# VH-VL binders against o13824r41to282, part 2

Target 1, 242 residues: o13824r41to282
Amino acid sequence: LKKNTAFMKRCKSSLTSENYDSFIKEIKTLSLKKFIPEITAAIVEGMMKCKATKDILSSVKIVWALNLRFSTAFTGPMLANLYCALYPNPGYSLCHESYFELKQNENEVSEKDRSSHLLKVRPLLRFLIEFWLNGVVGTPEDFVSYLPSTDSNDKKFRKPWFEEQNLKKPLVVLLFNDLMDTRFGFLLLPVLTSLVRTFSCELFTTEDFEDKETLELVNRLNPVVWRTYLRKSLNSYVDKLE

## First folded at step 1 (VH-VL)

Design m07 (framework fv_masavibart)
Fold by ESMFold2-Fast, scan of step 1:
Structure m07 (fold): chain C 242 residues (1-242), chain A 120 residues (1-120), chain B 110 residues (1-110)
Amino acid sequence: as target 1 above (242 residues)
Amino acid sequence: QVQLVESGGGVVQPGRSLRLSCAASGFTFSNYGMYWVRQAPGKGLEWVAVISFDGSNKYYADSVKGRFTISRDNSKNTLYLQMNSLRTEDTAVYYCARDQYDSLGYFDYWGQGTLVTVSS
Amino acid sequence: QSALTQPASVSGSPGQSITISCTGTSSDVGGYNFVSWYQQHPGKAPKLMIYDVSDRPSGVSNRFSGSKSGNTASLTISGLQSEDEADYYCSSYTSSETLVFGGGTKLTVL
């Protein structure tokens, strides 16, 4: 009823650490099952507005609570909405067939659109990494496990990232490789700078650490294979920029 | 791996104070809420207090409210329980535990416990 | 109010299945899907076995399962083994924004 509508509005506008305990209580007490589709869209919009690290970490825990209560019904649609929002043109997202039809220079964007897109991508990419580090989703196989069984031959989610050879690879690395394509005009360069600053320890190879305690922490936090692929992708991207 | 080590327990007289510590390692302490849970000798588990990941939210069991204070130092990966005006019924093994939801969730990892005995 | 109601003891033989109940009210077990179960061996700290009524943490045997009907949650252990002999506690979130534990159940494996 009215409290459920208010909850959805707060997901969209007020994903802050100050409101955390209120959100957790409402997730535990309100009858939200029939509003899950609206909640998934609202929370992704709220994520785009998260500025401070404290608000982002708080929101990750709210998503975790929704995942634990509603599982497949919430997490699958939420991740699909998040991935679609990462692309400058919705038609080129992970959710759309037109991704394979992208041509050289077809995706050029104005400076205004570029700036607007970067404001949304920064927090969403941070959320994706936090979800991976906290075990919400790690690989395309994990992502697919959250989707309900399809009663049709809908292939829109069966792109190269979801083919057998890629199912065990870190989803974040596959997405970075896709988004770092030069056809997007280097839109992610400022975001990559922020990522390196925030997750520098996870981006180095095991050979870069002499301290065994630090090496064990890095290996526990992120698989070596993910760090290796991400570093190779970053180096390739920089080489293309030069 | 996740490790929680309690310390500060001992024998103390009624009406006095005692401070417990819990040293955390093997995870990013500042990302998790933390609990104190106690167990009187031969009795069941009783929740005592919880603190959010940043220390901004705290909740207490009615039996300890006004006497106990939960706090944390994220720079030292340490949880504290300041116990004032101790009573004989506070005698118990005190466990620290990690909270998946940050507050009032469930206890995914527990420490070994530290014994507090309140007697004359 | 009162702690959640569990039977004081339950027993079974190796290979059998046993069920431990945890009964509360509509303001705790019946009102929320936030029931967890803990295993405690003598002299040891408790270990999480089930959370959110029926979910199992990584590393916990699939012989352990949880369910809930109305104001009663249940822990079922199938293929009972000697190592399962322990005290088991349920816990639930309450409408007062607190947590409450059950009185505990001693499981004996004959």
Scores: ipSAE 0.000, ipTM 0.400, lowest interface PAE 17.7, mean pLDDT 73

Design m08 (framework fv_masavibart)
Fold by ESMFold2-Fast, scan of step 1:
Structure m08 (fold): chain C 242 residues (1-242), chain A 119 residues (1-119), chain B 110 residues (1-110)
Amino acid sequence: as target 1 above (242 residues)
Amino acid sequence: QVQLVESGGGVVQPGRSLRLSCAASGFTFSSYAMYWVRQAPGKGLEWVAVISYDGSNKYYADSVKGRFTISRDNSKNTLYLQMNSLRTEDTAVYYCTTDLYSEYWFDPWGQGTLVTVSS
Amino acid sequence: QSALTQPASVSGSPGQSITISCTGTSSDVGGYNYVSWYQQHPGKAPKLMIYEVSNRPSGVSNRFSGSKSGNTASLTISGLQSEDEADYYCSSYTDSSTYVFGGGTKLTVL
């Protein structure tokens, strides 16, 4: 009991690369099955606090270990919690001013609100892409059943992603469509630039790779049809920026 | 375990050339911009050059434009700096750096390699 | 050559707070929220302490904080400790898609 409480606290506060070995040992040895709902919430809270790439990649491996041990009992609810953290106003694009809860009589996002939003959104977006590349999540269908009520007045349900035509689309495609939405300006350009640099080969490269092993890996992770789609979307975004 | 290891430094005479290398490991090299930053003995840091993740874009400090060329080989996870027409004021420890932590600049850093330009 | 202005030295006693300024122009520090701070101990490579004006990487003590007002960024170190004794450099992105560093500040813990 005491050890399980300490584990959950560290999930919230200490998802760092320095703690990786102790997390993996505890996932293998502790009796955690009874506490999965608390662990899913704790991990998402901890993920929001990850800043360095080494801590993010370490946390991806920790989530993978939890996925291997507890499968859909952990992964679906964790993804739903992550989605809700990323979309507190899920009816709106990440680029929309209403996402920032603008003050009365204000028509623009302040620099402080933008900086706060970027700080929160960066790690969550990175985690979703890493989880997609590692097979932890494929499509919105994988976690739609774990979201809060689909009632027409419940703003926690992201209807466009979860409409029939989008349920089986790769999650990363829907995510970048939101990031590249220029109807509200270029608010997330720094985040988009960072993600494009980090995942260029896996998400945006349509040219032949010289190394056959690299080509086989990339094709396994993300088929050329979606790399082509994302590259065209990126080119359109860049053309509007110029 | 992320590692950047510079090599190729040494003592050269003014007007000569030298090529520096930086071997990268522990991260997806082809996804990140790479940088050279130098530090003269007892002096401060000076940014030298940047190369984009795919090698298509390059920018240089005014002090080295036309003399230094940055390049990369993504198949070998290696960054290069070709230094031509060396001057005594180019004497410095040269560091290889990247923006690995996506929201950070110049992290991690290599240990550096010393270039001494003297007659 | 440094394009950003820092004081050559600052000093403080253990437990006190010190602030290091970094002054540029509207084409670098004032124009972008991309100011970073680096700590360098003798014979070692620089270590990132602050990025994007005020954000702290994991593993860096909360005693270190950053801010910016107009063309001047500031690094504040509270609860000063002997191991904080080092050179500190600021850096900024520029309108020319280049980077510039400050001249560096030597912190002495008395």
Scores: ipSAE 0.000, ipTM 0.357, lowest interface PAE 22.5, mean pLDDT 79

Design m10 (framework fv_masavibart)
Fold by ESMFold2-Fast, scan of step 1:
Structure m10 (fold): chain C 242 residues (1-242), chain A 123 residues (1-123), chain B 110 residues (1-110)
Amino acid sequence: as target 1 above (242 residues)
Amino acid sequence: QVQLVESGGGVVQPGRSLRLSCAASGFTFSSYGMYWVRQAPGKGLEWVAVISYDGSNKYYADSVKGRFTISRDNSKNTLYLQMNSLRTEDTAVYYCAREGLYYDSSGYPFDYWGQGTLVTVSS
Amino acid sequence: QSALTQPASVSGSPGQSITISCTGTSSDVGDYDYVSWYQQHPGKAPKLMIYEVTKRPSGVSNRFSGSKSGNTASLTISGLQSEDEADYYCSSYAGSDNLVFGGGTKLTVL
């Protein structure tokens, strides 16, 4: 139907805070069940175009509404699609040299390629962290079954997306481990700085909170064991900058 | 395939200098951090020094700080350890080792080691 | 002196299981999940057996497993075989790009 087609087009091109109310009404009223695969692809495309914080936060709420209505039919495939947008090649990290080698550029990573990379990864990382904080995703186990198989004709790309030990680790911990990988320089420092500033309390604070309500909320979102781990990883990263 | 070949070991008198080399092949050398690890005869492993992929960051064990210098030449795929003011307690087999990369994992494993080169500091 | 404490020796019979401990402090083993285990046969270079506490590289038998509780990491070898007879070393990240090793454990397969 044309209403459903219009909804998908708006997911691709008009995923803004100004359109929030109309998206929520349509999610409640339209017969979308048959079009979930198309909606999943469309909303990921729209999320990749979000730049402003207000549009990102609005989109998180829209995804939450779709999660509540359609659950496993939408959420796993959406997370897998979003993760593949961030990691287009299995086994290659955001900071790894091989990420750029696959783009066929001359001699060294160009300034244009660096800028393009930063523009793409920043919103995708922000979305995955927001989804983790809002309970849309916890661990890779939530979406690993929806990830595509590697190309069987090229054995170098036949790598698991995640090792068994990582399937039950918080997704955000795995993302920050990759983001803080300094073996290939400090390529993602601007992104890391922004995310550390935005999520300092939830991700990197190891101090006791006098307010029990705040402590319970933070511990529910990210237990002290992972906050301690992330804080120490951040300290190591900062030490390497000096 | 990945190969690390150490050279430059030998017998040297206390107070003298010696330079070790590690020739790397079978991987993109410029993408990996590199380590020197030593083992005195009949004793355990001791970390000596580390150098980042581009040579900008270097760290040393307290026992060698101020005497040893780690360096690399990415155009020649070679790692170096300059050892000055050698002491009898520096006598050991010196191993070159690569910092591992494992899919989506991070950490500090030494995934490949060279065969080692013996340094004997004696009169 | 080594920063991490391992027993000097351990022994077992073929087919049995043995465990080697590696004890540090909160500033190394306790605070970080960067514990590695290396196997060294006489006259040979060390071989990575376990990394990040529990993970095995490709080609390492599933008879080798790692764990951690508080400030102590453990390497467990099940179904002991004669070829497992070797020295075993633990290593841990200790902050600020410092790495520390254990003193090593000699495994004897009876």
Scores: ipSAE 0.000, ipTM 0.388, lowest interface PAE 18.3, mean pLDDT 79

Design m12 (framework fv_masavibart)
Fold by ESMFold2-Fast, scan of step 1:
Structure m12 (fold): chain C 242 residues (1-242), chain A 120 residues (1-120), chain B 110 residues (1-110)
Amino acid sequence: as target 1 above (242 residues)
Amino acid sequence: QVQLVESGGGVVQPGRSLRLSCAASGFTFSSYAMYWVRQAPGKGLEWVAVIWYDGSNKYYADSVKGRFTISRDNSKNTLYLQMNSLRTEDTAVYYCARAEFYDYWGMDVWGQGTLVTVSS
Amino acid sequence: QSALTQPASVSGSPGQSITISCTGTSSDVGGYKYVSWYQQHPGKAPKLMIYEVSNRPSGVSNRFSGSKSGNTASLTISGLQSEDEADYYCSSYTSSGTYVFGGGTKLTVL
């Protein structure tokens, strides 16, 4: 009642490591089922505000607890909301000029616009990679049905969210391919560098990656091996903390 | 005793508006989500709208979205349904019902219903 | 959204058991434990018989029970009595935060 309203407000404004224990307790005790749509929106808003590693990791565990309790009702819609926050223009690269405002006579992205875009994109990308590593998401087919339709009369010239061949690819492969899009001059290289450094042990083996076939094999193994393993380890850790 | 009483039904022409009320008594109205459910003559039940215990969130069936507005006044223990741009297919008995927000989804108390007839 | 699928009618004799099915999708019946069943006698408002798949409200006979498997929920009435003759509706929460009712089943006690 009042506690459920307070819970949703905390999802929007207070996804911090200091509040972790109270979030996990409330997820286990409150009757949140009716408010899943509002919780999915609220928690994505909260995630956009997380920048410190401790707050991001706490938020990942909170989302994981919601995934365990509400599964089908929460996870797909939440991933769709998060993906829409990252990609407001369906079918366009994160590096596409439509994400930036250019002045008359400008032909390149300003430093201020690039910095603003990096501040928005960095936490959202990190969350999607964390969710991929812990098994909350594997491929676009896990949430594509919850994304807004692009096939309206008013939007007939827009690209679909995903090409058919990409629906079964690991989400992380699609995200890194987009960040590496050279058509836009590596605009998001600082984000890519930070993510690779942060997740090198989880995303890559100690073996050298010399070709596309080896990378594809490792990426194929990662969703199967790490989804099951990390999901179980995070579940155990969440239960242990309370 | 716990009860809900609907009022405001009647005969209206297509394109006109009508406002329904539901008066609650015998329970803490502000602790319950409230629903409008309708039933066309000889047909089944159709959910119309829901409003949360504090009025902060509202949901509508696609068939009435943009035409109907659900609201409540917790100080008066009263639920409302403002029905605009009425169509002949809106002809139905309109029930208000409550559901305990915290414990379960079931609509455990219903009003007697009020008939809305949209015709020329 | 389409109504949940129920048989239009079902019949039984006093003392028998009958079952009414309610079939949806993974976005409603299959996805949540939020299925309710309502009984409606002619000219009366509906009465809640089952909530959250299998729970009975206070005052509802234990002859009424609910269950769910996959995308199909079921209402079972044992020891059928003449006063059980009514229309029965299932309902479910949906992934959109909305609600959907079944088409209804007329139970005849012969």
Scores: ipSAE 0.000, ipTM 0.384, lowest interface PAE 22.1, mean pLDDT 76

Design o01 (framework fv_mosunetuzumab)
Fold by ESMFold2-Fast, scan of step 1:
Structure o01 (fold): chain C 242 residues (1-242), chain A 117 residues (1-117), chain B 112 residues (1-112)
Amino acid sequence: as target 1 above (242 residues)
Amino acid sequence: EVQLVQSGAEVKKPGASVKVSCKASGYTFTDYYIHWVRQAPGQGLEWIGWINPNSGGTKYNEKFKGRATLTADTSTSTAYLELSSLRSEDTAVYYCARDLEYAFDIWGQGTLVTVSS
Amino acid sequence: DIVMTQSPDSLAVSLGERATINCKSSQSVLYSSNNKNYLAWYQQKPGQPPKLLIYWASTRESGVPDRFSGSGSGTDFTLTISSLQAEDVAVYYCQQYYSTPTFGQGTKVEIK
């Protein structure tokens, strides 16, 4: 128990690359089954505190280990909590004005508000994309049943991702559509630029791969139809910048 | 605009310590690890270690463990390398570099440390 | 540690001709989870820090001329300069970041 409470505290406060080996050892050796809800909340809190890419990628591997051991008992609830951290108001896009503090006399987001928002969303967006790439999540259907609700008959509006036509679409397609929402300008451009740079091959490349095994792996994860769609969407976004 | 600026050249005697600084500007200092790499005259690049400015966590190349100390001051966006018990073989240009997790995209201009009697 | 070996140690190439530099790693630097090679190329001119040219084996850094290209996967990598210019005289280093960072010994490129 004592070891289990220490583990949860470290999930909240010490989710960094230097602690990776310790986390993996504990996931394999500790009796964590009864504490999955607490661990799920703790690790999402820790993920929200990650800043450096190296800490994010280390945390992705830790989450993968938890996914392998506890599967649906951990993964669905974790994804729902992570989604809620990224979308505190689930019906709104990341560019919606409600996420920014605007004064009555201001029509544009302040530099401070924009920078603050970018710092909050960047690691969470990176986590979702990394989880999609390694198979922790595929579509909104994987975690919709774990989203907060008042009761089972609540007609509360959910994000369009969770409507029937979108439930089986790749999560990254829906995520990038939201990232490329230009209704309030180009507020997420720095984040989009970074993600395009990092994931060009997997998400935006329609050209032939030299290595046939690489092509086969990429096609299984993100078939050419979605890579073509994302490339076209990116080109449209870039055209609007001009 | 994004840059790392290092402190000036140092001349030290064997057995002394040296502390090199690396001031970051144009980005959020805590979002990237900082690595330290050295290059002896006419030689290649040798990795010393990294620091996570957000946590203060560090990792060292085994060759430098016990002699190198990496620190960071988030209030001034400055990383530091302190190397103790200097030997003539420690004569090198010392670089700090920003870690993108897949490459080092921004490098300091380098600090020449000369160790001689 | 992963050992990086470059060949040749030095190259003399005429202006406008192709320069080819090879880099081999002692083990694969392809990360299966994201299908990327953690292999970068740097250019270093005398008195200057290294400058990033290429990352993920084949992606050109912003502002780097299109005459520079990278290829390869796993353990065998190549940097190509299609038409050597005078300003390309430098030492070129490959680097892996699949594990603890290690660099090749460098390849010096000179005008013939």
Scores: ipSAE 0.006, ipTM 0.591, lowest interface PAE 9.2, mean pLDDT 84

Design r05 (framework fv_romlusevimab)
Fold by ESMFold2-Fast, scan of step 1:
Structure r05 (fold): chain C 242 residues (1-242), chain A 121 residues (1-121), chain B 108 residues (1-108)
Amino acid sequence: as target 1 above (242 residues)
Amino acid sequence: QVQLVQSGSELKKPGASVKVSCKASGYTFTEYAMNWVRQAPGQGLEWMGWINTNTGNPTYAQGFTGRFVFSLDTSVSTASLQISSLKAEDTAVYYCARDEYLYGSGYMDVWGQGTTVTVSS
Amino acid sequence: SYVLTQPPSVSVAPGKTARITCGGNNIGDKSVHWYQQKPGQAPVLVIYYDSDRPSGIPERFSGSNSGNTATLTISGVEAGDEADYYCQVWDTSSDHWVFGGGTKLTVL
C-alpha cells in the first residue's frame, strides 16, 4: 500500500516530463486496480497543473498507458473530471462573461481575471484535443454518464450538459465551436491562435498532402469532413476579427 | 499475424561465439521493447535483459554483462543476441519476447519459438 | 534481489480446480503476470496484471494477488492444461524482471 499511496501523491504533484519513465514503470508494475477512482481524481488534478508543452505531451502518454491497462474503469470518469475542470457547470461557455460569475459588484472582467482564465483553459483544451486525436475520446457520449446529474434545484445544474444533437458530434468540433463563438467578442483569441498553430495539419488542413503517408495518417486522425468544417469556421472567425 | 521468428539451432565449441536473431513481423517494431530470456536444460525461465527498440539502449540483468550483447537492425525489424567466449553453462534455449510497452516493464505478450544453443567439445 | 517462490509441482484430477501460488514480500503491491509452457514449446501469456486474460485464454483461468501471495486458479482442469507455470513481476527497486522458479501442473 505504501507504494500505491506514493504513486497517487506523485500523480497530483509531480506530473512532469522528468518523471515520465518512473510513472510508466509504476503503472505497469503496481497493483492499482482497486485505487482507480483515487488515481482518476489525482491525475486530473496533476493535469490541471501542467503548463509546459513537454509536460502536457508526457501526461498524454501516461493517460494512454492507464487507458490501455484499465480502459472503461478509468477513461470515462477521467474525461468527465477533466471536462468539469474546464466547464464547471452545464451551459457555460469559455467565451461567456458568465464564466466569471464570482463577483456581483462588477460588470467588467478584470485584466487579472482574464489572464488567469487564459492560463487555466489553454492546457486543459490541449489535453482534450490530444486525447481526441489519440482516440481516448470521440464524442460527449463517451463520458456524459459520468458527469454530475442536472436533476437538482441548484441553479448551476438547470441545463443539460449537452444538447441531444451534440452528443454524437466529435468533441473537438464542439470545443472549437465554443472557442470561435464571436457573440461574446474575442476573449480567447490567444488560446485559439496557439491551438491552430499546434494542430494546423491535423485539424485545419483540407488540401491534399504531397506525402501519401502523411495524408493517410491525417485521414485516420481526423476525416476531411471535420477538417473542412473547422477550416470554414476558422475562416469565418478571422473575417470577423477586428 | 504478429510473430517473432528466431534463427535455427547452434552447436558450438567452448570459446566460440554465437549470434541468435529474432525477426519481428506484423507490428511496428520500434513501439515495443524486446526481452531476452533463457532456459537451461531442465531449469526455469531466466530473464537476461531487454533492449529499447526505439533508442537501441540495452539493459542487462546481473550475470549477463560482458559476454552478452543485445543489438538491433531496425531496417529489417530484427533483434539479435551475441554470446562471446562460449562456456558449457551457456547451453540453453534462448527466447526473444516482445514487451507490450517500449519501456520494458509491461508484460511479455508474444514469444519467439526459441533457439537451442548447445556448447560441447 | 527480489525472489518469487512457487511450489515445484501441483497435482489435480480432471475437472477439479488447481491453485498455483507465487509468494513474494508485499507482492500485492506489484503486478503479477503468468505464463504457461508446454514441453518443447515457447511460453504463452495466460494472465497479465494480476487477473486480466489475453484473447484466446479460456475463462477457466483466473488470477488474484494480495498481501504476500499471488494465485493462478484453473477451474475445470483439462488434460491439455498440463504444463509448467511461471509467475513474473517487475521489481521497481532493481529495475528488473523476476520470474518464479516454475510449477509443474500434473493432471492425473
Scores: ipSAE 0.000, ipTM 0.432, lowest interface PAE 16.7, mean pLDDT 83

Design r08 (framework fv_romlusevimab)
Fold by ESMFold2-Fast, scan of step 1:
Structure r08 (fold): chain C 242 residues (1-242), chain A 123 residues (1-123), chain B 108 residues (1-108)
Amino acid sequence: as target 1 above (242 residues)
Amino acid sequence: QVQLVQSGSELKKPGASVKVSCKASGYTFTSYDMNWVRQAPGQGLEWMGWINTNTGNPTYAQGFTGRFVFSLDTSVSTASLQISSLKAEDTAVYYCAREWLDYGEYYYGMDVWGQGTTVTVSS
Amino acid sequence: SYVLTQPPSVSVAPGKTARITCGGNNIGSKSVHWYQQKPGQAPVLVIYYDSDRPSGIPERFSGSNSGNTATLTISGVEAGDEADYYCQVWDSSSDQYVFGGGTKLTVL
């Protein structure tokens, strides 16, 4: 139907804070259940275009509304599409040059293409962390079954998406391990700095909280063992910068 | 854990005023709007209105204009309801209930409720 | 001005299915939420957006909404389901939430 097609187009092109009220109205009034697979792809395409923090936070609320209405039918596939947008080639670091060079060997990777791709990394990481904070995703096992096959007969690089031991780790721990990988320099330092500033408490606090509700929430999302691990990793990263 | 904790029961005389408080914990206060719902003895649920926790702007249902005031103290994650010039008809249990902030639409349901505050207006 | 009509009471035997209706003009075009209230307790959201369940609500609870009637269905009814049940919609014409009058579910 025309309105459903228009909704999907707006998800791809107009996922902005100015359009928030319009999106929420459409989520309530349109018969979207039949088009959830198309909507998951469209929303991720729109997320890749979000640059400003206000647009990212607005989009998080829109996704939360879709999650409230459609539950797991939307959320798993959406997370898988979002993760694939961040990691187009399984098993390659965001900080490694091969992340960009594993794309088709049809031409040289331009400096402009590299820069444009890096600009997308920050908002995609922010979305995954916001979804983790809101309980939309906990660990890779929440969406690994929706990720595309790394079949040995295709032309894509063949690596598992996740090692077995990482499937039950908090997604945020895995993302920050990659961000703090210094083997290839400090390419993503501005991204890391922004995320650390925004999420310091949830990611790096090792002291007990006096408020039981806050302690239980933080411990459920990111247990003390992983917060301690991340804090030590961040200290190591900072030491290498100095 | 997410919870809303309300102030204790009040016994008031007609013409007095009362202030019911609702303290939120375990979530980002400004991400959810606060609804007020009352229930007179033996009666059903009645929606009184809501307050936008980001702007502080209240919206009142038709029956609750004038004597009823919704307010916020975001520094302590608390919403309050004040009733002035109390009447016997104001005797009820008053509930606060959160609902996800949607900037103009309120269809997600009230997923967390306070325990209720009994206000009794009698001589 | 918008009115939601619920039966005042419904009785059901343990293990059977209870159906609680909520009548309203063109209610199928609105989103219906359902609340359970046990004596002396605050309401609990059991169904939102016509048919979705909050975390922790048993699969025995389901909802539907079409035409002029929304229905809360409780299968395999247990004694613990005995409560008052309220439907709720947002009425755009008056810019307010409207609750039904409530239905007392008695498990005999």
Scores: ipSAE 0.000, ipTM 0.388, lowest interface PAE 21.6, mean pLDDT 80

